# Ledger of designs, part 6: VH-VL binders against MAM domain-containing protein 2 (MAMDC2)

Target 1, 162 residues: MAM domain-containing protein 2 (MAMDC2), of Homo sapiens (Human) (q7z304r168to329)
Amino acid sequence: IECDFEENHLCGFVNRWNPNVNWFVGGGSIRNVHSILPQDHTFKSELGHYMYVDSVYVKHFQEVAQLISPLTTAPMAGCLSFYYQIQQGNDNVFSLYTRDVAGLYEEIWKADRPGNAAWNLAEVEFSAPYPMEVIFEVAFNGPKGGYVALDDISFSPVHCQN

## First folded at step 21 (VH-VL; from y3 with heavy chain Y100T)

Design z2
Fold by ESMFold2, look of step 22:
Structure z2 (fold): chain C 162 residues (1-162), chain A 122 residues (1-122), chain B 107 residues (1-107)
Amino acid sequence: as target 1 above (162 residues)
Amino acid sequence: EVQLVESGGGLVQPGGSLRLSCAASGFTFSDYYIDWVRQAPGKGLEWVAWIYSSEGYTRYADSVKGRFTISADTSKNTAYLQMNSLRAEDTAVYYCARDTYESFGWEYFDYWGQGTLVTVSS
Amino acid sequence: DIQMTQSPSSLSASVGDRVTITCRASQDISSYLNWYQQKPGKAPKLLIYAASSLQSGVPSRFSGSRSGTDFTLTISSLQPEDFATYYCQQSWDEPYTFGQGTKVEIK
């Protein structure tokens, strides 16, 4: 349940395909004169990789983008951490959910609105006593919703140090 | 070529109303955002509002929210700024600009009109 | 709101001089910074977008750079048509905000 998204590897995470809004792999791409890619957190460069959702590609704003982890296979409890970046923070919502096999869908974290371009660390107490998915979710409130980026997901079996 | 032409400025009393127009040509109007940006005499630039006419989305600076309304007529390639409850601090040259919005939220005002002066005074 | 602070507020220079203008953001805005030129009685004109990308038709003597929250516009060799006021503008978050301007005057 750990991923730095390097080598175009998603570590078992899957974007739920949606005709309107999806997570994509960012970074490592050919440089365009009109495009500046965010630096990834892992390598602190535009050559590293991360996941992102971009409002410019969204057709309908009722749908959400979901990046879904593999099901957990053994009971686990501890601290789930990740780095994220939000642009246009008032026009998007970035949240973390768990979902069990029965479909119980619970929000366990929601982004603050820091307004900085820096990568922000999130540390979330996470408990999976039975098989669960972790879901990173982005919703946009309009066509200028900016973007959300995600990198360096990790888990530690100790309490968060917030 | 890309052109933007503002009109409708003038002298108005506090509490009055004006409607500004921004006539656009040389590009597909519905593919771009149109912004209003104002400049008080001898001062810097202040963003006011934008519209995305193909879907009717709008946004406003807090200083004008509730008093100004941006709209568009795609058949005339024209954006409008309806200004109500005008105050002395609204005195400025009002520019309209084409707002290019790209992936990752890259954004810039690449074409501007010549501006229209609004004066709010007793 | 993100505040953009330009320095200097004005400068005097001669044709052929190298000129630098600095713009500092009140927070990290990545490279979401544009530069505009405005001559008296005229509308602003886009020079640089995304901190360092030169707009089409702008002379190559203009360049932009970023170091953290500090952004620099450089004119490598001033020409008579470059005497104007220059504004930076952040596009990271609404409201879009401009620097106070830097007036470049003839010495």
Scores: ipSAE 0.534, ipTM 0.814, lowest interface PAE 1.7, mean pLDDT 86
Fold by ESMFold2, fold request of step 23:
Structure z2 (fold): chain C 162 residues (1-162), chain A 122 residues (1-122), chain B 107 residues (1-107)
Amino acid sequence: as target 1 above (162 residues)
Amino acid sequence: EVQLVESGGGLVQPGGSLRLSCAASGFTFSDYYIDWVRQAPGKGLEWVAWIYSSEGYTRYADSVKGRFTISADTSKNTAYLQMNSLRAEDTAVYYCARDTYESFGWEYFDYWGQGTLVTVSS
Amino acid sequence: DIQMTQSPSSLSASVGDRVTITCRASQDISSYLNWYQQKPGKAPKLLIYAASSLQSGVPSRFSGSRSGTDFTLTISSLQPEDFATYYCQQSWDEPYTFGQGTKVEIK
């Protein structure tokens, strides 16, 4: 359930495709003079990779982008941590949910107004006593909603140190 | 090439109204935001409002919210700024600008009109 | 609101001089900073976007850099056409705010 997003399989994380809003892999070659890529967290470079959702590509603002973990295979409890970046803009919501095999959906974290443009650390108390998916969600409610980026997901079996 | 032409400025009394126009040409109007930015005489620049004409989304600076309305007519490639309840502090040259919004929120005003002067005085 | 503080408010320089203008943001804005040039009676003209990217058609003597919340516009060798007022503008968050300008005058 750990990922730095530098491998093709994304550590088993899957974007739930829809025709409007999706998580993409960020990084790679510069394609034009106006294309300026942020540095990823793992390598602190523009050549490294991260996952992102960007309002510039979104045509409808009712759908959410979902990045979904593999189903947990054994009971777990501890601290789920990750680094994220949110450019502040209109109608941007970044949240973390769990979903069990029956489809029961629970919000376990939501981004608070980040004042820092750098990568922010999130530490979320996580408990999966039975099989669950972890879902990173982004919603936009306007065309200048900015972007959300995600890197370096990890888990520790001890309590978060918030 | 890309052109923005403002019109509608003039002298108006406090509490009055005025409507500015920004005629755009040389680019696909619906692909860009149009912003109004003003400059009081001898002073710096202040962002006023933007519109995304294809979907009708708008935003306003707090100093003008409730008094100014930005709108667009896509069939005429023209943005408008309706200014009501004008105050002396609204005296400025009003520019319209093309607002290029790129991936990762990179944003800049790459083309500007010549400006139109609005004077609010008793 | 994000405050942008420019320094100096004005300066006098000769043709050929290296000119440096500083802009400080009141919070971290990453590289979401643009520079504009405005000549008397004219509209602003975009010089630099994203802190350091030179706009097409702008002479290479113009450059921009960032150190934390401090941004610098540099003119490596001032030309007669460069006498103008220069503005920084942050594009990180609304309302988009400008510095108060730096007037570059002939000495």
Scores: ipSAE 0.477, ipTM 0.777, lowest interface PAE 1.8, mean pLDDT 85
Fold by OpenDDE, fold request of step 23:
Structure z2 (fold): chain C 162 residues (1-162), chain A 122 residues (1-122), chain B 107 residues (1-107)
Amino acid sequence: as target 1 above (162 residues)
Amino acid sequence: EVQLVESGGGLVQPGGSLRLSCAASGFTFSDYYIDWVRQAPGKGLEWVAWIYSSEGYTRYADSVKGRFTISADTSKNTAYLQMNSLRAEDTAVYYCARDTYESFGWEYFDYWGQGTLVTVSS
Amino acid sequence: DIQMTQSPSSLSASVGDRVTITCRASQDISSYLNWYQQKPGKAPKLLIYAASSLQSGVPSRFSGSRSGTDFTLTISSLQPEDFATYYCQQSWDEPYTFGQGTKVEIK
């Protein structure tokens, strides 16, 4: 589930298709007049990559975008860390869920407010004693829900220090 | 050519009501937000409200919340601002503007009407 | 609310001068800052969006830059038609707020 999103395979992460809001690969290009993008966290560059979702096509209240990891393949427990950016105040909710093969869906983290355009470090206690996936979820409260960016997911088999 | 034309301004007494209109043309109305921005005489600019006519979403500045209502008629490409319980401090030129909202939340007012004057006075 | 502190409130300049207007945000707004020009009796006109992106049709003598929470509008060589009031506006969060304005007058 570790990923810097710099490879085309995106470490097996997949966007759950939604008619209105989806996770996309950001970065990889020089800033232009019409599309000004955040710099990725990995390289601190406009040429690096990250995942993002924005509200530009939000049509319904509580529109949800999900980025889903591959299933874990071995028991693991420790600290899951990632970097994220959130824009547009309280008009979006960024959360992390786990889901096992039985469909058990559990929220294990939610971003604090207010958001900002700096890369923030999240550290989340994560336990996967059996195969499960993590789901990065963004729910938009309205059409101007801003964006959420995600980069540099890592795991350490120790408890989080935050 | 993108155009926005405000109308409906005038003189009203405190506590009175007024309805402004913003007629838009030259673009797909439902693809954009329409905002009202006002400017008191000799003062700066103050955002008032926006509407996303495609879905009917609205947002208001605290200074007008509960008193003003923004709406739109997509069949007429027209946005409205119903102003109730008007106060002297509501006196301003009221502009409607096309609010362009792009990916990553980039947003700007790229086209403005010439404004309509609302004067609230006894 | 996010406060936009614009300076100076007014300045006098001559045609051909380099003019600089500054706007400081009360918090980090990334590059979500727009600049507008307004002439007397007229509606504001968008000049710059996203801190440094020049709006289509705007002369290249206008430019915008960002340093942290400080934003700068620069007119490299002031032209007669540039005498006006300029406003910055943040679009990071609602309510959208404007700077107090800078009136550029003829010296």
Scores: ipSAE 0.818, ipTM 0.925, lowest interface PAE 0.6, mean pLDDT 94
Fold by ESMFold2, fold request of step 23:
Structure z2 (fold): chain C 162 residues (1-162), chain A 122 residues (1-122), chain B 107 residues (1-107)
Amino acid sequence: as target 1 above (162 residues)
Amino acid sequence: EVQLVESGGGLVQPGGSLRLSCAASGFTFSDYYIDWVRQAPGKGLEWVAWIYSSEGYTRYADSVKGRFTISADTSKNTAYLQMNSLRAEDTAVYYCARDTYESFGWEYFDYWGQGTLVTVSS
Amino acid sequence: DIQMTQSPSSLSASVGDRVTITCRASQDISSYLNWYQQKPGKAPKLLIYAASSLQSGVPSRFSGSRSGTDFTLTISSLQPEDFATYYCQQSWDEPYTFGQGTKVEIK
């Protein structure tokens, strides 16, 4: 459930493919000739990796990008933490959900609209008494919706402090 | 040869209306945003609005929202700025610019027209 | 709104001098900063985008850099055609905002 996205298997996280909006791996070799990629959080370098969703590839704004964890295999409760960046023209939403095997889909966190360029820490109380997935979700409501980036997902079995 | 040519400027009374045109050539119009940026005499630059002509998405600066409307005719490669309820503070040279928007939200105005002067005066 | 503060407001320099103009953002904008040159009576011209990327056709004497929220435009060897006003512009979030300008006069 923990991931710094430096491994090719993404710690078992998968993007739910759809024809319009998807999570991608950023950093390392993924660069535009005239663009500067954000530095990843783990290594604070352009060579490190993170996950991102970018409005530039989106043609329709009714769909959401989903990055889905493996199902939990043992009961767990504590603090799920991660670092994120949001760049937006007031046209994106970044949220965290859980989904159990019965399909119950619950929002457990949503980012504040005003973002900073720096990596921001999120700490979310997380409880999985039964098998469930964690889902990072991004929606755009316009063509200049910016991007969302995600790195350094970790879990602690103790209550969040912040 | 990317070119942008503004027209339609002039003298108008407060409360009046004026429509500016931005004729574009030398690039695929529907692939780019077109922005209006204005410059009051002797002052700096202020972003006004953008349009993405292929889908008609628009955005406005708060100072002009509700008074100005940006539109485009892709068959003519032309953007328009309809300005209503004009005020003295709208007096400026109005530039149109090609807005390149790239992955990760990298964005810049890489080509500009020569501008058209709008004067709002009693 | 993100405020962009340029320094100095004006300067005079001789041909061949190294000139430095700074721009400070009111918040972290990463490298989402562009530089434009505007000559009297003319439209602005893009010089540098993404803080340090030189636009095609712009002379190599122009360069840009970033340190935190401070951004620098450098002209390594000033030429007579570099007499102009220079503007920084943030592209991190709407509304896109410009610095107040720096007027460069050739002695």
Scores: ipSAE 0.516, ipTM 0.799, lowest interface PAE 1.7, mean pLDDT 86

Design z2
Fold by OpenDDE, fold request of step 23:
Structure z2 (fold): chain C 162 residues (1-162), chain A 122 residues (1-122), chain B 107 residues (1-107)
Amino acid sequence: as target 1 above (162 residues)
Amino acid sequence: EVQLVESGGGLVQPGGSLRLSCAASGFTFSDYYIDWVRQAPGKGLEWVAWIYSSEGYTRYADSVKGRFTISADTSKNTAYLQMNSLRAEDTAVYYCARDTYESFGWEYFDYWGQGTLVTVSS
Amino acid sequence: DIQMTQSPSSLSASVGDRVTITCRASQDISSYLNWYQQKPGKAPKLLIYAASSLQSGVPSRFSGSRSGTDFTLTISSLQPEDFATYYCQQSWDEPYTFGQGTKVEIK
């Protein structure tokens, strides 16, 4: 489930198609004078990549974008970390869920408000004693939901310290 | 050509009501936000409210919340600002502006009307 | 609310001068900052969006830059039609707020 989103395979992460909101790959291009884009966290550059959800593509503003990891293949427990950006003051909720093969869906993290344009570190206690997915969800509750960006997912078999 | 034309301004007594209109043309009305921004005489600019007519979402500055209502008629490409319980401090030129919302939330007012004057006085 | 502190409130300049106007945000607003020009009795006109993106049709003598929470509008060579009041505006969070304005006057 670790991923820096720099490879085309995106470490097996898959966007669940939604008519209104989806996760996209950001970065990988040189900035032009008409568009200011976030720089990825991995390389702190315009050429690096990250995942993002953008409300500009939302039509009904009450949809959820899901980025779904591959199933874990071995028991694991520890600290799941990732970097994220959330535009301040926008009507979005950024959460992390787990889902097992039985369909048990559980929220294990939710981003605090207010957000900022800097990369924020999230550390989440994560336990997967059997195959599970992690799902990054962004829910938009208004038309100006801004953006959410995600990068550099990592795991450490120790408890989170934050 | 993108155009916004305000109307409905005038003199009103404190506590009175007034309804402003913003007639838009030259663009797909429902694809944009419409905002009201006001400017007191000799003062700076103050954002008042926005509407996204496609979904009917609205937002207001605290200074006008509960007193002003922004609305739109998409069939007429017109936005409105119903102003109730008017106060002296509401005296201003009221502009409507096209609010362009781009990817990653970049947002700006790229077209403005010429404004309509609202004077609240006894 | 986010405060935008604009400076100076006014300045006198001559045609051909390099003019710099600054705006400081009370918090990090990334590059979500726009610049407008307003002439007396007229509506504001968008000059710069996203701190440094030049609006279509705006002369290239106008430019915008950012350093942290400090934003700068620069007119490389002031023209007669540039005498006006300029405003910065943050679009990072609601309510959207404007700077107090900078009046560029003829020296």
Scores: ipSAE 0.781, ipTM 0.915, lowest interface PAE 0.7, mean pLDDT 94
Fold by ESMFold2, fold request of step 23:
Structure z2 (fold): chain C 162 residues (1-162), chain A 122 residues (1-122), chain B 107 residues (1-107)
Amino acid sequence: as target 1 above (162 residues)
Amino acid sequence: EVQLVESGGGLVQPGGSLRLSCAASGFTFSDYYIDWVRQAPGKGLEWVAWIYSSEGYTRYADSVKGRFTISADTSKNTAYLQMNSLRAEDTAVYYCARDTYESFGWEYFDYWGQGTLVTVSS
Amino acid sequence: DIQMTQSPSSLSASVGDRVTITCRASQDISSYLNWYQQKPGKAPKLLIYAASSLQSGVPSRFSGSRSGTDFTLTISSLQPEDFATYYCQQSWDEPYTFGQGTKVEIK
C-alpha cells in the first residue's frame, strides 16, 4: 500500500471512474501549458509526480473522487502515513476510509483545516486483520473548491507517533 | 477587447439601498467569475463578493454578508451588486473585475472596470 | 483571514532607480500572490500573477519573486509612468486580501 507515484505507475491504486470527479496523476510531463504546477513532495520539483483532484473540472458537487488501494494480502496493523496538500480547505473534504470484502465502509481519518500551503504529514492508525481496501476520498463544496494532492504513502508496523 | 463598465453609484443615506451594475463585453461572460472589489477614499482594496454566472454560485466577504447580494444576467452580460442597509464604512469606489480561475486554484483579477463611487452620508 | 503586509507604505525615487517593494503573508500561501498597479484616478492593473509570472503587455522592467512568505516586486529602472500605488493580493484562500499599498512617488 506504499507509493510515491514516480514510476508512471499507481502501485496498484485505482481511481474509481466517475463522469464528474476523478483522481489524476500530476507533475512530471503531465502539465497544462498555461498553468504553474506545484512541486511534488518526493522530489520537491514540478517534474515529480503526485495524485490530485481539482475542482476546476467538476460540474456537480454531490459526488466524490475515490482512489482505492489494492486489497491487502496479509494481516497488518500499524501506522499508515502520507503527505497531502489542500488548497481552499473550507471548500473541500479530504477523507480516508477502509472497506472490507463484506462492504463495511469506515472512515479512519479526515483532514483538519490546513495551517499552511506546505505538504502536510498525516499519520493514521491502520488495522487490516482481513483483506481490506484503503480509499482516499475528495469532495468539493463549490466551483472554487481548490485541489487536494497526495504523495508518498507508506506503512510502518508500529503505532503512529504524534 | 475585454471591457467592464460599472454604473449605479451615487449618494445614499445610512440604512439606504443602491444597486450597482457591471456591464461586460469582449469575452464569454458565463465562462468567468465576476468579482466586486471596493476602495474607500484614500485607502486600499477590499474584496467584496464573487459570482460564477453560469451556475449562480456566490461568495461574500464577512463585512457585507446579509446586506449585499451579487447576481448576474447572462443574457445581458451584466453582474449586479444589490447593497442594502448601507453604512458609512461602505463608502468607496466599487470596481468589478474579471476573475480568472485556473487549474490548481491559480487565480487573478486580469481586467477591471473604472469603478463607480458610492457615498453613504447623511 | 490572511494578512498581507506591504513595506514601505511610500517611497520617493528618481527616474532610473531600482525600486523594491515587499509584501509579507501572515501564513504560507505558496506562490498564490498577485501584484497590481494603480495610477491616480484609475482602476488597478494586473502586473504579476503566481508571484513571478509577468502579465502580457507589462514592461519587462517589472519582476516578482518569492522567499518563503516574503514577496518582492522589483522595478529595475524606474520610469516616470511608474508613479503609482502598488498592491499585493493573495489568492490562496478566501477572503482574498490585499496589502495596504505602497505609493511610489518620483523624487
Scores: ipSAE 0.515, ipTM 0.805, lowest interface PAE 1.7, mean pLDDT 86
Fold by OpenDDE, look of step 21:
Structure z2 (fold): chain C 162 residues (1-162), chain A 122 residues (1-122), chain B 107 residues (1-107)
Amino acid sequence: as target 1 above (162 residues)
Amino acid sequence: EVQLVESGGGLVQPGGSLRLSCAASGFTFSDYYIDWVRQAPGKGLEWVAWIYSSEGYTRYADSVKGRFTISADTSKNTAYLQMNSLRAEDTAVYYCARDTYESFGWEYFDYWGQGTLVTVSS
Amino acid sequence: DIQMTQSPSSLSASVGDRVTITCRASQDISSYLNWYQQKPGKAPKLLIYAASSLQSGVPSRFSGSRSGTDFTLTISSLQPEDFATYYCQQSWDEPYTFGQGTKVEIK
C-alpha cells in the first residue's frame, strides 16, 4: 500500500478508467506559467510525481474517479497516512474506501476540505485482517470541483496519534 | 465578438425588489459560468454570485444569500439577478462577467458588461 | 474568507516609469490570482490570470509574478493609457475576493 508514486509501476495502483473522471500521474516536468499543478510532496519539486484528478472535463457529475491499490497480502492493522491537496471548490468529495474480495465496500475516511493550497496529512485507522484493497475516490457534485492530489502513502502498525 | 449587456438597474426603496438582466452574445452561453460582481460608488469590487446554466448550479456570497437569486434563460442567452429585500449597502454598479473555468479550477473573468447602477435609498 | 491586501492604495508616477503593485493573500492560494485594470466609468478589464499569464491583447509591458502569498503586478514602462485603478482577485475559493485596489495617478 505504501507508495510515493515515483516509480513507473505506481506501486501497483491502478486507475479505474471511465470517460469522465480519472486519476493521472502529475509532475515530472518543469512548471510553466500555465501549470498550476502542485509540487510533489516527496521531493518538493516539479520533477517529483503524484496522482491527481481534475474536474475540467466533467460536465455531468454522476461518475467518480477511483485509484485502487493492490490487494493486501498479509494481515495488517495500524495507521494509514497520506498527503493530499484539494482545490477549494465546494463541490468535490475525496474519500478513502476499503473493498474486500467479497465486494464489501466501506468508507473509512473523507476529507474535511482544508482551505490551504498546501499538502495536508491524513491519518486513517486501517485494518485488513484478510486481503483487501484501498480505493481513493474523488467525486464531484458540481462543475467547480477543482483538483485533488495524492502523494506519499505510508503505513505504520501503530495506531494513529491523532 | 463577446458581449455582455446589463440592464434593469434603477432607484428602489429599502426592502424593495429589482431584477437585473445580462444579455450575452458572441459565445456559447451554456459553456461558461456567468457571474455578477458589484461595485459600490467609489469602492472596490465584490463578487455576488455565479451560475452554470448548463446544469443549473448556482453559488452566492453570504452577503446576498436568501435575498438574491441568480438564474438564466439559455434560450435567450440571458442571465438574471433577482434582488429582494434590498438594503442601502446593496447600492452599487452591478456587472455581469463571463467566468472562464479551466484545468484545476483555474478561473478568471475575461469579459465584463459595462454595468447597471442600482441605488437603494429612501 | 480569503483576504487580499493590496498595496499601495495609490501611487503617482510618470510616463516611462516602472510601476509595481503588490497583493498579499491571507493564505496560500497557489497561483489562483488575477489582475484587472479599471478606468473611471468603465468595467474592469482582465490583464493577468493565474498569477503570471498575460491575457490576450494585453501589452507585454504588463507582467505578473508570485512569491508565496505575495503577488506582484509590474508595468515596465508606464504609458498614458495605463493611468487607472488596478485590482487583484483570488480565485482559489469562494467567495472570490478582490484587493482594495491601487490607483495609479499621473505625477
Scores: ipSAE 0.640, ipTM 0.886, lowest interface PAE 1.0, mean pLDDT 93
Fold by OpenDDE, fold request of step 23:
Structure z2 (fold): chain C 162 residues (1-162), chain A 122 residues (1-122), chain B 107 residues (1-107)
Amino acid sequence: as target 1 above (162 residues)
Amino acid sequence: EVQLVESGGGLVQPGGSLRLSCAASGFTFSDYYIDWVRQAPGKGLEWVAWIYSSEGYTRYADSVKGRFTISADTSKNTAYLQMNSLRAEDTAVYYCARDTYESFGWEYFDYWGQGTLVTVSS
Amino acid sequence: DIQMTQSPSSLSASVGDRVTITCRASQDISSYLNWYQQKPGKAPKLLIYAASSLQSGVPSRFSGSRSGTDFTLTISSLQPEDFATYYCQQSWDEPYTFGQGTKVEIK
């Protein structure tokens, strides 16, 4: 489930297909006059990559974009960390879910509204005693959902420090 | 040619009501946001509200919440600002502007009306 | 709310001068910053969006730049029609907020 999104395989992460909004690979572009796009967290450059959801593609404004990890293959417990960036304060909700093979769906994290354009660190207690997948979900509450970006997912078999 | 034309401004007493109109032309009205921005005499600019007429979504500045209502008639390509419980501090030139919302959520007001003056005074 | 601190409040310049106006955001707003020009009795006019993108039809003597939370509008060579009040505006989050304005006057 660890991933810096710098490889084409995206560590096996896939979208739940949505006709309007999905997670896309960002970055990898040469800077131009429209330099408003975020830089990736891994390299802090315009050439690095991240995943993002863009509300500009939303048509119903209640839609959800889900980025789904591969199933875990061995029992694991510890701290799942990732970096994220959220634009706009009101019209999107960014959450992390787990889902097992039985379909048990559980929210284990929800983003606060940091309000700034910096990359934010999330640290989440994560336990997968049996095969589970993690799902990064962005739900839009209105037409101006802005964007949500995700990068540098990592796992440590220790409890989160904060 | 993109045009926005405000109307409905005037003199009103505190506690009174006024309805402004913004007639838009030259673009697909439902594809854009329409915002109201006001400017008190000799002062700067203050965002008031926006509407996305395609689905009727709206947002308001805290200073006008509960008192102002933004709406739109897509058949007329017209946005409205119903202002109730008007206060002296609401005195301003009220502009409507086309709010262009782009990828990654960047947006700007690329076209403005000429403005309409609202004066709230006893 | 995000505060935009604009400076100076006014400046005097001559035709041909290089003019610089600055806005500082109270927080990181990336490049979500627009610049407008307003002449007396007229509506604001968009000059720059996304910190550095020139609006169509705006003369190339206008440019915008960003350094952290500091934003700069530059007029490379002031023209007679450029005497006006300029405003920055952040579009990172609601409520959208404007700088106090900078009046560019004839020296």
Scores: ipSAE 0.848, ipTM 0.932, lowest interface PAE 0.6, mean pLDDT 94

